# Ledger of designs, part 457: VH-VL binders against q9umr5

Target 1, 268 residues: q9umr5
Amino acid sequence: SYKPVIVVHGLFDSSYSFRHLLEYINETHPGTVVTVLDLFDGRESLRPLWEQVQGFREAVVPIMAKAPQGVHLICYSQGGLVCRALLSVMDDHNVDSFISLSSPQMGQYGDTDYLKWLFPTSMRSNLYRICYSPWGQEFSICNYWHDPHHDDLYLNASSFLALINGERDHPNATVWRKNFLRVGHLVLIGGPDDGVITPWQSSFFGFYDANETVLEMEEQLVYLRDSFGLKTLLARGAIVRCPMAGISHTAWHSNRTLYETCIEPWLS

## First folded at step 21 (VH-VL)

Design yh67 (framework fv_nofazinlimab)
Fold by ESMFold2-Fast, scan of step 21:
Structure yh67 (fold): chain C 268 residues (1-268), chain A 123 residues (1-123), chain B 112 residues (1-112)
Amino acid sequence: as target 1 above (268 residues)
Amino acid sequence: QVQLVQSGAEVKKPGSSVKVSCKASGGTFSDYAIHWVRQAPGQGLEYLGEIIPMFGTRNYNEKFKGRVTITADKSTSTAYMELSSLRSEDTAVYYCARTKYDILEGFSDFDYWGQGTMVTVSS
Amino acid sequence: DVVMTQSPLSLPVTLGQPASISCRSSQSLVWSHGNTWLNWFQQRPGQSPRRLIYKVSNRDSGVPDRFSGSGSGTDFTLKISRVEAEDVGVYYCMQGTHEPYTFGQGTKLEIK
């Protein structure tokens, strides 16, 4: 039968946001066991991402153990970064499809309503002073703040994203790469009308250079160095890119056309 | 001045549903999370859930999950709390309150409260 | 769920005298790097709760200096240095570190 699906939510989120996604899965793959993890809901989603990775790891272990044929991950927004780290730290995961739903895989740098909501008196140009402090790194959003004008500070201070992307060296990098490469498919979803993920190409491992020109995945040092396996996965034909226009950040998990086009084909 | 203005008192029969409103003024509705808390006569405060209009997200206390629904209408700056399958134990004053999630200054939990809405469940 | 326990539950006090309320949590309220989300509310008869203290010891604007909060980890205290007639009401501690948010049972402050 169909492999179980594990869903990891985003910032301030809970399982309620995925009611439409569950409906779609039930319609196209009836009998699929779908578990939406209600961990780090609401304000808990602001806890350090490494803490979230540990908690989600504990929750996914028994689910994976019960599914010898493998599981699929659907990871939304910030949740996609949690899933990136899960795949690297778990030396025994059996994930087939990792579906990253509009996640800032190379980080975030934008003056969005989300930024102003969490930092009402700060502009994106000044956030580096807060986020790249030890205090700031105790909040999930700062763990993936990637200021292209202060790349030296990002590389030195980022306790999470710079490490999982292999942008700064880490003793576990070789093991993390080996573990990540066990994934069957990396399905990347995102689009220009998201309105939150900035640049939107971050969902496809593209990002700003120092002049705020977007460089795509194949131009990134992380890809060229094959730091955690992107180049190897692409060579295997294991990376799927599924961009879609017209979808706002909070609509990725509730758009039927998006589901049928980008998600449904990868659920076995 | 910031105000959270709630709808008027309601008397409901067991098994029915009630929907209480909370209209925000004197500040930007979307800048805050809106919480719902209840207080039975002579008892303490009990948390029901929250909605964050900016993120379109909602979180419920497990005790009320399946019975409580919290919604928001940004165009009218109004949050709603609907509680279904009412029992006599649901008789309480229902409050809305707001929180600001400012990372630099710290979370400002429940800084302003509505005046409360008495919901009486009786036959 | 985190259990918040207040003591005393009934606090008769003479006007002008100090008052102290204890609040204990069943687990640590430290978020991370020392951030602790512990708040104190006052509820006067027939009124909605009003926040007095946030983040353990920070007094809200308009709250008199005679109110102070202190504590760490699992043990917190609200003090009123000189009780006034307007202070009559029920006082609640509330934690925001762990979901769901939870409140103490309340301490009823009465004038003797």
Scores: ipSAE 0.782, ipTM 0.887, lowest interface PAE 1.2, mean pLDDT 93

Design yh68 (framework fv_nofazinlimab)
Fold by ESMFold2-Fast, scan of step 21:
Structure yh68 (fold): chain C 268 residues (1-268), chain A 123 residues (1-123), chain B 112 residues (1-112)
Amino acid sequence: as target 1 above (268 residues)
Amino acid sequence: QVQLVQSGAEVKKPGSSVKVSCKASGGTFSDYAISWVRQAPGQGLEYLGDIIPMFGTRNYNEKFKGRVTITADKSTSTAYMELSSLRSEDTAVYYCARTKYDILEGFSDFDYWGQGTMVTVSS
Amino acid sequence: DVVMTQSPLSLPVTLGQPASISCRSSQSLVWSHGNTWLNWFQQRPGQSPRRLIYKVSNRDSGVPDRFSGSGSGTDFTLKISRVEAEDVGVYYCMQGTHEPYTFGQGTKLEIK
């Protein structure tokens, strides 16, 4: 039978957002046990990402223990970063496919209506003053704020993203890399019409340089140094890139064509 | 002027459903979360859930999950709360209230409230 | 769920005298570096609740300066320096740190 699927939601989200995704999985892979983790819902999605990782870890352990053939993760938006950390901190995970739905894997840098909703008096150029403080790092969105004009501050102040990307040294980096490399497939999904994730190529490990020119994954220092295993995974044939135009940020989990093209093939 | 205007009083039979509306004005709707809170006669306040139209997200108090549905219509700046399988204990005044999520200034919980909608469940 | 406990539940007070209401949470309401999502509401008879204080001690626009909030962690206080006739009503504390949001049981302020 099919491997169970664990779903991790995004910012301000809850299990309710995945009704259509569950319907699609049931139609194409009937009998699949799907667990949508209803932790850090709504406002609690703003809690520090390391706190969220610990809570999701506790929920995921018994599910993985009951599935010796392995599990699949589907992780949406901010949830993709939670899943990145889960795969690194768990020395016993049995994840086959890690499906990342429009997650800011290299971080976020943009003045969308979404960001203005949380920082109404701030411009993206000024947000580094708030996010790279100890106070700001107590909010999940600041844990992956990546200002390309203040990369030195990002590297020194980011309590989460810089560490899981291996951009700043950590005593556990070697173990985290070893654990992450146990994943069967890394399926990256995103697109230019998302409207929230900025740059949208962050979902594919691309990001702005100091001139706000997007450099793709293979041009990133994190890839070239193989800091957490991206180069090794790509060489192994384990990275899948599935970009799709025409999909807004809140529609990745409810678009049938996206599901059939990018998700369905990786649910065994 | 900021206003949240709710629909009028309802009398319902046990087992039926009620749908209460909350219309926002003064630029409230797209900038804020809209929450629903109820108050039984002579009792305290109880949170049911919220909707954030900007993000398309909804969150429900587990106590009401499966019976409560909160929706929003951005074109009319109106939020709705529907409660099904009504019982006499659901008799209460139902309020909508708004919340602003400002990271720098801090979360501004329930800064403006609707006038309330009395829902009576009786035979 | 976080339990919010108010005391006293009934507060008879003489006009012009001070009044104090306590609110205790079953767990810490601190989010980060002093950010604590504790709010106070006033409900006059027949009216919807009105927020008086947000973030422990910040007074809303239009709220008289005789109202003040204080506290930290799990213990909070609303003070009225000199009670006036229009203050009659029920006062509620509310926490927004943990979901679901929860309210205290209410304190009825009466003029004696």
Scores: ipSAE 0.744, ipTM 0.873, lowest interface PAE 1.4, mean pLDDT 92

Design yh69 (framework fv_nofazinlimab)
Fold by ESMFold2-Fast, scan of step 21:
Structure yh69 (fold): chain C 268 residues (1-268), chain A 123 residues (1-123), chain B 112 residues (1-112)
Amino acid sequence: as target 1 above (268 residues)
Amino acid sequence: QVQLVQSGAEVKKPGSSVKVSCKASGGTFSDYAISWVRQAPGQGLEYLGMIIPMFGTRNYNEKFKGRVTITADKSTSTAYMELSSLRSEDTAVYYCARTKYDILEGFSDFDYWGQGTMVTVSS
Amino acid sequence: DVVMTQSPLSLPVTLGQPASISCRSSQSLVWSHGNTWLNWFQQRPGQSPRRLIYKVSNRDSGVPDRFSGSGSGTDFTLKISRVEAEDVGVYYCMQGTHEPYTFGQGTKLEIK
């Protein structure tokens, strides 16, 4: 039968957002046990990402233990970063497909509705002063704020993203890389019409340089140095890229064509 | 000048559903989260859930999960709370209230409230 | 769920005298770096609740300065320096740090 699926939601989200995704899985893979984790819902999604990783880790351990053939992760938006860290900190995960659904894997730098909603008087150009403080790093959105004009501050102040991406040294980096490399498939999904994830190529490990020109994954230092295993995974044939136009940020989990094209094939 | 105006009182039979509206006026509806809180006669306040209209995200108190549905219509600046499978113990005044998420100024929980809607469940 | 416990539940007070309401949470309400999401509401008979205090000690616009909030961690207090007739009503503390949001049982303030 099918491997269990664990779903990790995004910023200000809850399990309700995945009702269509669950319908699609039930239609194509009947009998699949799908668990949507109701942790850090709503306001608690703003808690520091390392705190969220700890909580989600406790929730996924018994699910993985009951599935000796493995599990799949579907991780949406900010949830994709939680799953990145889970795969690194867990010495014993048995994840087959890690499906990253429009997640800012290299970070976020954009004047979007989320930024205006949370920082109504701030612009992306000055948010670095807030996010790269100890106070700012106590909010999840600042844990993956990546200002390409202040990359030195990002590297020194980011308590989460710079560490899990291997952009700043950490004592556990070698173990985290070893653990992450146990994943069967890294399925990257995103697109140009998302409207929230900026640049949208962040979902594919691309990001802005200092001139706001997007450099793709293969041009990133983290890839070239193989800091957490992207180059190894690509060489192994384990990275799947599935870009799709015409999908807004809140529609990735409720678009049937997207599901059939990018998600369904990886739910063995 | 910002107001939350709720629909009128309802009398319902056990087993039926009720849908209460909350219309925001004098401000930008999508800038805020709208929460629902109830108060049974002579009792305290109890949180049901919330919606963020801009994102369509919603979160429910587990106690009411499966019976409560909160929705929003941005075109009319109106939030709705629907409670199904009504029981006599659901008799209460239902309030909507506004929350603003602002990291710099701080979160502003329940800064403005609607006038309340009495829902009576009787045979 | 976080349990909010108020005391006293009934508070008869003489006009012009001070009044104090305690609120204790079953878990710390500290988010980080001074951010503690504890609020106080007043509900007059037949009216909607009105927020008096947010973030432990900040008074809302139009709230008289005789109302003050204080506390930290799990122990919070609402004080009225000199009770006036218009202060009659039920007072609720509310935590917003952990979901679901939870309220205390309410303290009924009455004039003796």
Scores: ipSAE 0.685, ipTM 0.849, lowest interface PAE 1.4, mean pLDDT 92

Design yh7 (framework fv_nofazinlimab)
Fold by ESMFold2-Fast, scan of step 21:
Formats: C-alpha cells, sequence, structure tokens
Structure yh7 (fold): chain C 268 residues (1-268), chain A 123 residues (1-123), chain B 112 residues (1-112)
C-alpha cells in the first residue's frame, strides 16, 4: 500500500509541530506508517548538523530496511538540510519522495527573530565573524549561514553546507552525488511570506549575489556544474517546485491547501 | 527587574487536569525560553518541558509526553503548563524558570524561577 | 536519560569550615570545544531554587565568591570555602547538554 513517511523537524522543534500534518496524511492516505523522529529536539537542534545527520541516519536505517518498496521523507526548515546530507551519505537509501518544506537549501542571510534571539547583539552583516570560526561551526545555524558579501570565508569555513552543496571539494563528493541521485523526486516547497528563511528562494536553491539580488537555481554554479546532481535531476523530471504565498514559517506543516497541493501528490 | 509570578495552589481529583500559569516580566517573554520543573514533597527536581513563546516551539520530556501541554499567550506575557490524567504521584510544587539561548555568551539555564505552585492530587 | 549522581546526599558541616559536593554524570556533558552545560542550584528551606553556578565554573551575579565550581567531562564539584549559616539548604547539580535536562538527587547541607 502506501510507503512509510519519515518526518524530520526544524530548529528548536519537536514532533508536536506535525500533529496537523499527520491528520492530513491519515485522511488522504489511511494506513500510512508515519514516523516523526524525536531526535535533537529543542536545544539539541543547535548541535552541529553532521552530528544530527549521524543520529538521524541510525534512526532511519531500520525504517528503510523494513520498507523494500521505498520511503518518503518530509523535512521541515533546518531538517531539510539534515535530509540533504542523509541522501548523500547513505549508500543504500531507498527514498522515493524527498519533500523539503521551507528549508534554506542554499543557506540563510537575514535579520530574523531567530538571529536576534540567538545573537542578540549581532546584525546579519557581522555574524560571519562568529559563524565562520571553528567555535561557531559547532552550532547548527552557523553550518548554513551564507553571507553573500564574504563568500570566500563561507567556502573555506562552512563545515556542512558548502560541502553538501559541492561548493568546496570533499573526498566523498563523487559518492555523495551518486547517492543523492538515487532519490525519486525532490519536492521543493517555500514562499515569499515565510518571514524566517531569507532569501525565501533559498528553499528553491536560489540565493543572493554580492549585491543581494536573488539568482535562481539555474544561475547557480552548483547547478551549472551539476556538483551534487541538481541539473541531472531537473533533466530527469525529478524536481518539483511548489511555491505558495500567504504561509508563515511555522504554518507550512499545518496548512491543508499547502498539503493538498504540494505534499499529497508525492505520497504514493 | 525580573519576576516570574505563578498562579495559586490547586487541589484536584485523580483523572482530572490542572493548568498552572506563569506571568513573566522584565523582558523575559521576548528573549527567553520558559521551562517547567516539578518537585514532589521532600524529593528532587524533575524537568517537564519547555516553550519558546516568540516562536511557539515546544518540547517535552518523554516521561510526560501525551499528558503535558505547554502554551504561551504573548499578549499577557503568560506561559501555561497543563497536566492531564492526574495521579496521586503528580502531587508536587510546579515551577516555571527561564533560559536564554545566547550563542556568543553561552546558554543561561534556569537563571530565574517562579515562586512555585503546589498541586495536590487526592480523592 | 543522563543520570546525575551527587555525593554526599547529607552534608553536616561546622560553621566557617569548607564544604564540597560531588556531581557525576552517566555520560559526557561536553557540547563542543569546552562548552559544558553543568549548573548548580541552591534551594533554601521554603524557597524556589536559585542558580549559583552556570557552565561549570561561572558564578551568577550576587553569588558570594566563597562558592566555586569546577570539573570536566563527567566529574564536577561545588565548593564552599567557608560555610555561613545562610548556606543551609539543598544543593542540586543539573545538566543541560542532553535532553531531557536532568538534576542530581540533591545534597542537604546542615550546620552541625
Amino acid sequence: as target 1 above (268 residues)
Amino acid sequence: QVQLVQSGAEVKKPGSSVKVSCKASGGTFESYAISWVRQAPGQGLEYLGEIIPMFGTRNYNEKFKGRVTITADKSTSTAYMELSSLRSEDTAVYYCARTKYDILEGFSDFDYWGQGTMVTVSS
Amino acid sequence: DVVMTQSPLSLPVTLGQPASISCRSSQSLVWSHGNTWLNWFQQRPGQSPRRLIYKVSNRDSGVPDRFSGSGSGTDFTLKISRVEAEDVGVYYCMQGTHEPYTFGQGTKLEIK
């Protein structure tokens, strides 16, 4: 019947945030086994993303092993980056649909409530000094901080995002690309009224240039060089883009219209 | 000036629910997470869960999952902890406390506490 | 869950003498690069807990310098250099490195 669904939450979050999503799935695909992973909840969501990837990997292995027909991933906000890395490091994943729910796939550069809450005395313009230190890279939010005015520092210091995006060389890059390309569908969801993910087009692999003008996915070097397989996936017809206006960051998992339009069709 | 002021003592029957409030001042609600901790008479401290009012994010100790619900009302700067399906073992003083997640200066765990609310569960 | 074990659980001390409380965790409390989320709280009779020490060794504002914290990894100590009458109460260590946050059993400090 329906493939199992694995849900990965975001920053400071827990499984509680997905109660509406679970109701929607139960209504449209009754009998679906949905596992919302309660790992790295609350403050532990600030731990380095590679540490989170290892823990989530251990949790998803037995779920995938029990589902030879495949599984679906729904990964929210920061969780979408965890899922990006899972698909790259797992030689044996059987993920059909990877549904990225408002995740900063090209990184984050914005003065948001999260920035002010975690760095009360910092502005986006000076956060690079903290995030691109070895100390800063021990916190998840700095692992995907992408300052477009200090791109050389980002490329050199990012211990996570620059590596999984193939923006900096890594010994495992070829294997990571091969593994990522095993995914059936990459479903990208996001929108202009999110209010947290900055620029919101980061959820669709767009990002700021040095003048803070957004360049879309097809203009990114990672796409043009096909560094981890985006160009190949798009040519294969495996990338789905589902932007929706009117949805704030904490509402992506609880909007019925969003679910019916962007998520439901990909939950075979 | 920092204050966390909790609601008054409650006496409840087994199987009922209790909802304790924690009104925050001194900039707490804008900048801090609010946690709930309980203490049975003559016993130690036990963590229940935490909310970040600014973001509406919450997490709970697995031991209380399904029974505890933590909420926040930004307009009144008041956090709430609701515990359902009460048992005599839930008799305790319930405290709210605040935590700041400042990455540069470091996490500041439970720097200020409310005065506590005695919840007695008896038939 | 991380188990926090305190010793001694009962600590009778003579006024003006030093006191020491041990706290051991069942697993490492190191987050990253020396960031260790180990805290000490004092609870005087009939009062809410009050934080004395955060991040192993940092004293809170208003906490007398006779209180000090030390330790690393899984082994931590709270020391009072000269016990005063106002120090009577229960002392708790608490870890914030792993969810759920957990507390030691408490050490009751009494004047002999």
Scores: ipSAE 0.736, ipTM 0.864, lowest interface PAE 1.2, mean pLDDT 92

Design yh70 (framework fv_nofazinlimab)
Fold by ESMFold2-Fast, scan of step 21:
Structure yh70 (fold): chain C 268 residues (1-268), chain A 123 residues (1-123), chain B 112 residues (1-112)
Amino acid sequence: as target 1 above (268 residues)
Amino acid sequence: QVQLVQSGAEVKKPGSSVKVSCKASGGTFSDYAISWVRQAPGQGLEYLGEIIPMFGTRNYNEKFKGRVTITADKSTSTAYMELSSLRSEDTAVYYCARTKYDILEGFSDFDYWGQGTMVTVSS
Amino acid sequence: DVVMTQSPLSLPVTLGQPASISCRSSQSLVWSHGNTWLYWFQQRPGQSPRRLIYKVSNRDSGVPDRFSGSGSGTDFTLKISRVEAEDVGVYYCMQGTHEPYTFGQGTKLEIK
């Protein structure tokens, strides 16, 4: 029998976006119990990420309790950051595969149509003024805004991403690392044609330096310091990288080839 | 002038489906979200769901989950609301309405409404 | 779901007199500091709803200044300082803070 799958959606999203993913799972792993969590749907997805983490935590506890053999997480876009925090704050999670679908794991810095839709008069170069205020940190999108030209402000003001990445100290960091390291597999998915996640390598823990040159995961201080366990997971052979070209941001959960190549092998 | 123009009245049998259209003019379709609200004769207003064409996302009132589907066609600037498994209690005027999301200025819900589409479910 | 309760449900008023409609929510409508997603709509007989007030107290373009909204948290009021014949219709409050968005029962304003 297959382990249950829990799906966490992204910005402005709901369970409806995953109908094709559910179809693919049912075809290849018939009988799998898949729960797509309808929490923080639509505009509620703009609520602070720590608030979302608490709500999703309450929802996943009974699912995990009923599955002593373990569960899998599939977490899309912003949802991948929620799942990162869940794995760290839960002392007793039993997650086998954590599948991250094009999530900005090191943050976001891009002038996309999405940014202009929510901040019509802002540019990526000046959004730090808003996002790194207490007011801005009340919006999920600002919780993972990572301006490489104002890294000092990001480190000081980020109430979410800098903390879960261990980029700023937190009293719970050691426990969060221990909890995260219980995951069986960290499956990272993303690609150059996403068009929203900027840089796209953020989905693989790469990110811009101050010159907007992308440094890959192994060059990041969070990896080198093993702040939350990336170096340990890689050494165990537990990190899977699955980049794919030709896939736009809204297509990761509905592309059959992507599913067969990057997701299907990790659903036991 | 901003206008939301809806399709004409429909009479449907119980168990069937209805699909109502809402065509937007006087602005860029992708700049806003479209919501659907219904009103039974002599009764109040009830929210069905919303679509955000820019994000490719849709969100439904739990009460209608599994029966309502909201779609959008950017090429014709038209949003659609389809309601299946119709019952007599689904008899209502169905409205589309526009929403703008601007974090700095604040969200602006339901600033313009369509003229409404009467859907009558009778045997 | 958030329950929106209006009072009164029937409001007969004399032309030229003030009118006041109360709206109470079962939960706080404060979304973030400084933002409360509370709206007032007017529906004249045979017409679509028309938004009068957004974010508690802001009047939409073209709405006469005799209409005003006020309130905070869970308690909101729509006031008409001097009722005119054209004001006949049903008034609805709506919250957009919590999904699903919900409306009050409606207050029918009639000239006596």
Scores: ipSAE 0.712, ipTM 0.847, lowest interface PAE 1.3, mean pLDDT 92

Design yh71 (framework fv_nofazinlimab)
Fold by ESMFold2-Fast, scan of step 21:
Structure yh71 (fold): chain C 268 residues (1-268), chain A 123 residues (1-123), chain B 112 residues (1-112)
Amino acid sequence: as target 1 above (268 residues)
Amino acid sequence: QVQLVQSGAEVKKPGSSVKVSCKASGGTFSDYAISWVRQAPGQGLEYLGEIIPMFGTRNYNEKFKGRVTITADKSTSTAYMELSSLRSEDTAVYYCARTKYDILEGFSDFDYWGQGTMVTVSS
Amino acid sequence: DVVMTQSPLSLPVTLGQPASISCRSSQSLVWSHGNTWLHWFQQRPGQSPRRLIYKVSNRDSGVPDRFSGSGSGTDFTLKISRVEAEDVGVYYCMQGTHEPYTFGQGTKLEIK
């Protein structure tokens, strides 16, 4: 009776991170078929996002085909960007709820532990030199690096995020927008105490301007131009915003109150 | 000098569990991933899994999922590998090894290894 | 899983002569241009493995220049230009491009 749930993990992650989430779903929606995709686990999560999109696409097609009433996606951190692209490139997806769990939907710009761990000699201010090279674009973290001080470089060099956001032209943009708009609900989750996603409002399609002032979704050109359908979805009543304070980046998938408030209502 | 120092040899009964430790010294524990690799007597090397202590993320070889658990204690700079439901074919030397994930310089896989811990499973 | 196949598995060599070990992967190990996660390890009798070569051809600190690595895609070679007595041991190639990481079967280098 419940629609199947497909879970897409984040950077360096695997299905192990979702054991609590699966327990919560089993308690509130017993009998739900939950598939946590063990693709691009561990270091493979650093593969280019377009490559990950292709692999996840191949995995989700048979799951969606077996569920004519629809499926739900729960996509964590970097996984939320994979799911964004999946919804755009699949002209036949039947996703009801797309639950984006603390994902950097407008990109990342911060001196996080992830940045220091992957680029120990780099600061956020100079990472554009690496990320906006053809070399850097072969790593997932650089595919959504969004330096607000080098916007021209971001627009020209980003092989993934600028294209999916419609910030740079692409021949498939019209089709991608049409496909994305097939989603039933876009559930955005995030919060100020995440500590990794910077700015945290990126999880809600907000982002820094050139002065590092956060502009919310409705002030973004992407929204105003309706480049991939955010304005249309909001007008349709299809966007749900569920911010929650007090949750660190690695706790989104294991907090019961978060689950009951932001996730459970969308798992019909 | 960088050192990975492992706990001593273990003799276990079939069906029991073993927990091997790997203490890092001479380097920054949180800057590295710690992997576990085993080697049966006279045989080759087999990967079990990896932990990134900084983020608490862990990834296991599918062959060992459900039996292997890798943990880390940052305060003591120690990683642990626990293997349950032991069988005679689990008799092996178990090694920890470290990896640096540096995007610019490249992934520095298994640049330093522990001395190994012999685990013997016998009835 | 990616299968790593080494040849030969047994390598008897006369002191001072060159030695060559082949490693073939069942899938491409190229991550991106310039990034191929193929490494070579030496295991002396009774010792832990020691990395000799990383990223196909880069020699680790303290490794003699008589050791060299080469190759691309799926075919890789470790060469020792002139074998010395301390080179006795088992040599393993390893790939880190695909999870799970996998090793070759090992090549036992022995003095004739």
Scores: ipSAE 0.782, ipTM 0.880, lowest interface PAE 1.0, mean pLDDT 93

Design yh72 (framework fv_nofazinlimab)
Fold by ESMFold2-Fast, scan of step 21:
Structure yh72 (fold): chain C 268 residues (1-268), chain A 123 residues (1-123), chain B 112 residues (1-112)
Amino acid sequence: as target 1 above (268 residues)
Amino acid sequence: QVQLVQSGAEVKKPGSSVKVSCKASGGTFSDYAISWVRQAPGQGLEYLGEIIPMFGTRNYNEKFKGRVTITADKSTSTAYMELSSLRSEDTAVYYCARTKYDILEGFSDFDYWGQGTMVTVSS
Amino acid sequence: DVVMTQSPLSLPVTLGQPASISCRSSQSLVWSHGNTWLSWFQQRPGQSPRRLIYKVSNRDSGVPDRFSGSGSGTDFTLKISRVEAEDVGVYYCMQGTHEPYTFGQGTKLEIK
């Protein structure tokens, strides 16, 4: 029988966006119990990410408890960051495959439709003034805003991403690393035509330097220091990279070729 | 000036479905979320769900989950609310209303409303 | 779901006198410092609701200054400093902090 699958949605989203994904799973792995978590839907997706992590943690505990052989996580967009934190804060998670669908793992820095929709009068160059305030950190989008021109402010003010990535010290860092390393597979999915995640390589732990040149995962201090286990996972052969061109941000969960190539192989 | 113009009154039989439209004019449709709210005769207001057309995202009140579907057509600046498995208790005026999610200025909930569409469910 | 309780439900007032409507939520409506998603709507007979107040105390453009909103946490008030004949209708509070958005039962304001 197949391991249960838990799905965590993204910004402004809900379970209703995943009907095609559920159809694909049912076709290839019939009998799989798939739970799409309807927590922090719509505007509640803007709540601070640590608050979301607490709520999702409470929801996943009974699902994991009923599946002693393990579970899989499929986490979309912002939801991938929630799942990153879940894997670190849970001392007893039994996640086999963590499948990250176009999530800004190193953060976001871009003038996208999402930015203009939420901050109509702001540019990406100005957003650090709001996001790196205590007030701004009460909104999820600011928890992973990573301005490469104000990296010192990001490191000092980010209440979520800088901590979970081990970019700033935290008392729980050693335990978080130990917990994260229990994951069986880290499956990273993303692509150049996403149009929202900026830079798109953030989905693969790449990010801008101060000149807006993208440095890949292996050049990041977080990887080199093995802050939460990326280098260890890569050495174990547990990191899977699955880039795909031609897929826009809202299509990752509804593209059959993407599912067959990048997701299906990791659903035991 | 912004207008939300809804489709005309409907009379439906129990067990059928109804689809109400809400056409936005005067403003850019994609800049806003569109919500649906109903009001049974002589009763208060009840929220059904919301769509953000620019992102194609939607969420529903759990009370109506499985029966309500909200969609949008950006080319015609029109949002739709479809309610299935109709009961006599679904007899109500159905309204669309818009919301702006400006984080810095604050959320602007339901600043403009449609004129309402009377849906009567009778046998 | 968050329960919104209005009082009074029936509010007969004399023209020119003040009126006050209370709205209480079953849990805090504070999102973050400075942000509380509480709005007030007016529905005149036979018409769609019209928003008067958003974010507790911000008055919409075109809404007379005799309308004011106040409150914090779980307790909110809509005040009309001097009631005019055009103010007849049902008034609703609404919270947007918690999903699903919920409305009070409505307060029917009538001229004596």
Scores: ipSAE 0.787, ipTM 0.888, lowest interface PAE 1.1, mean pLDDT 93

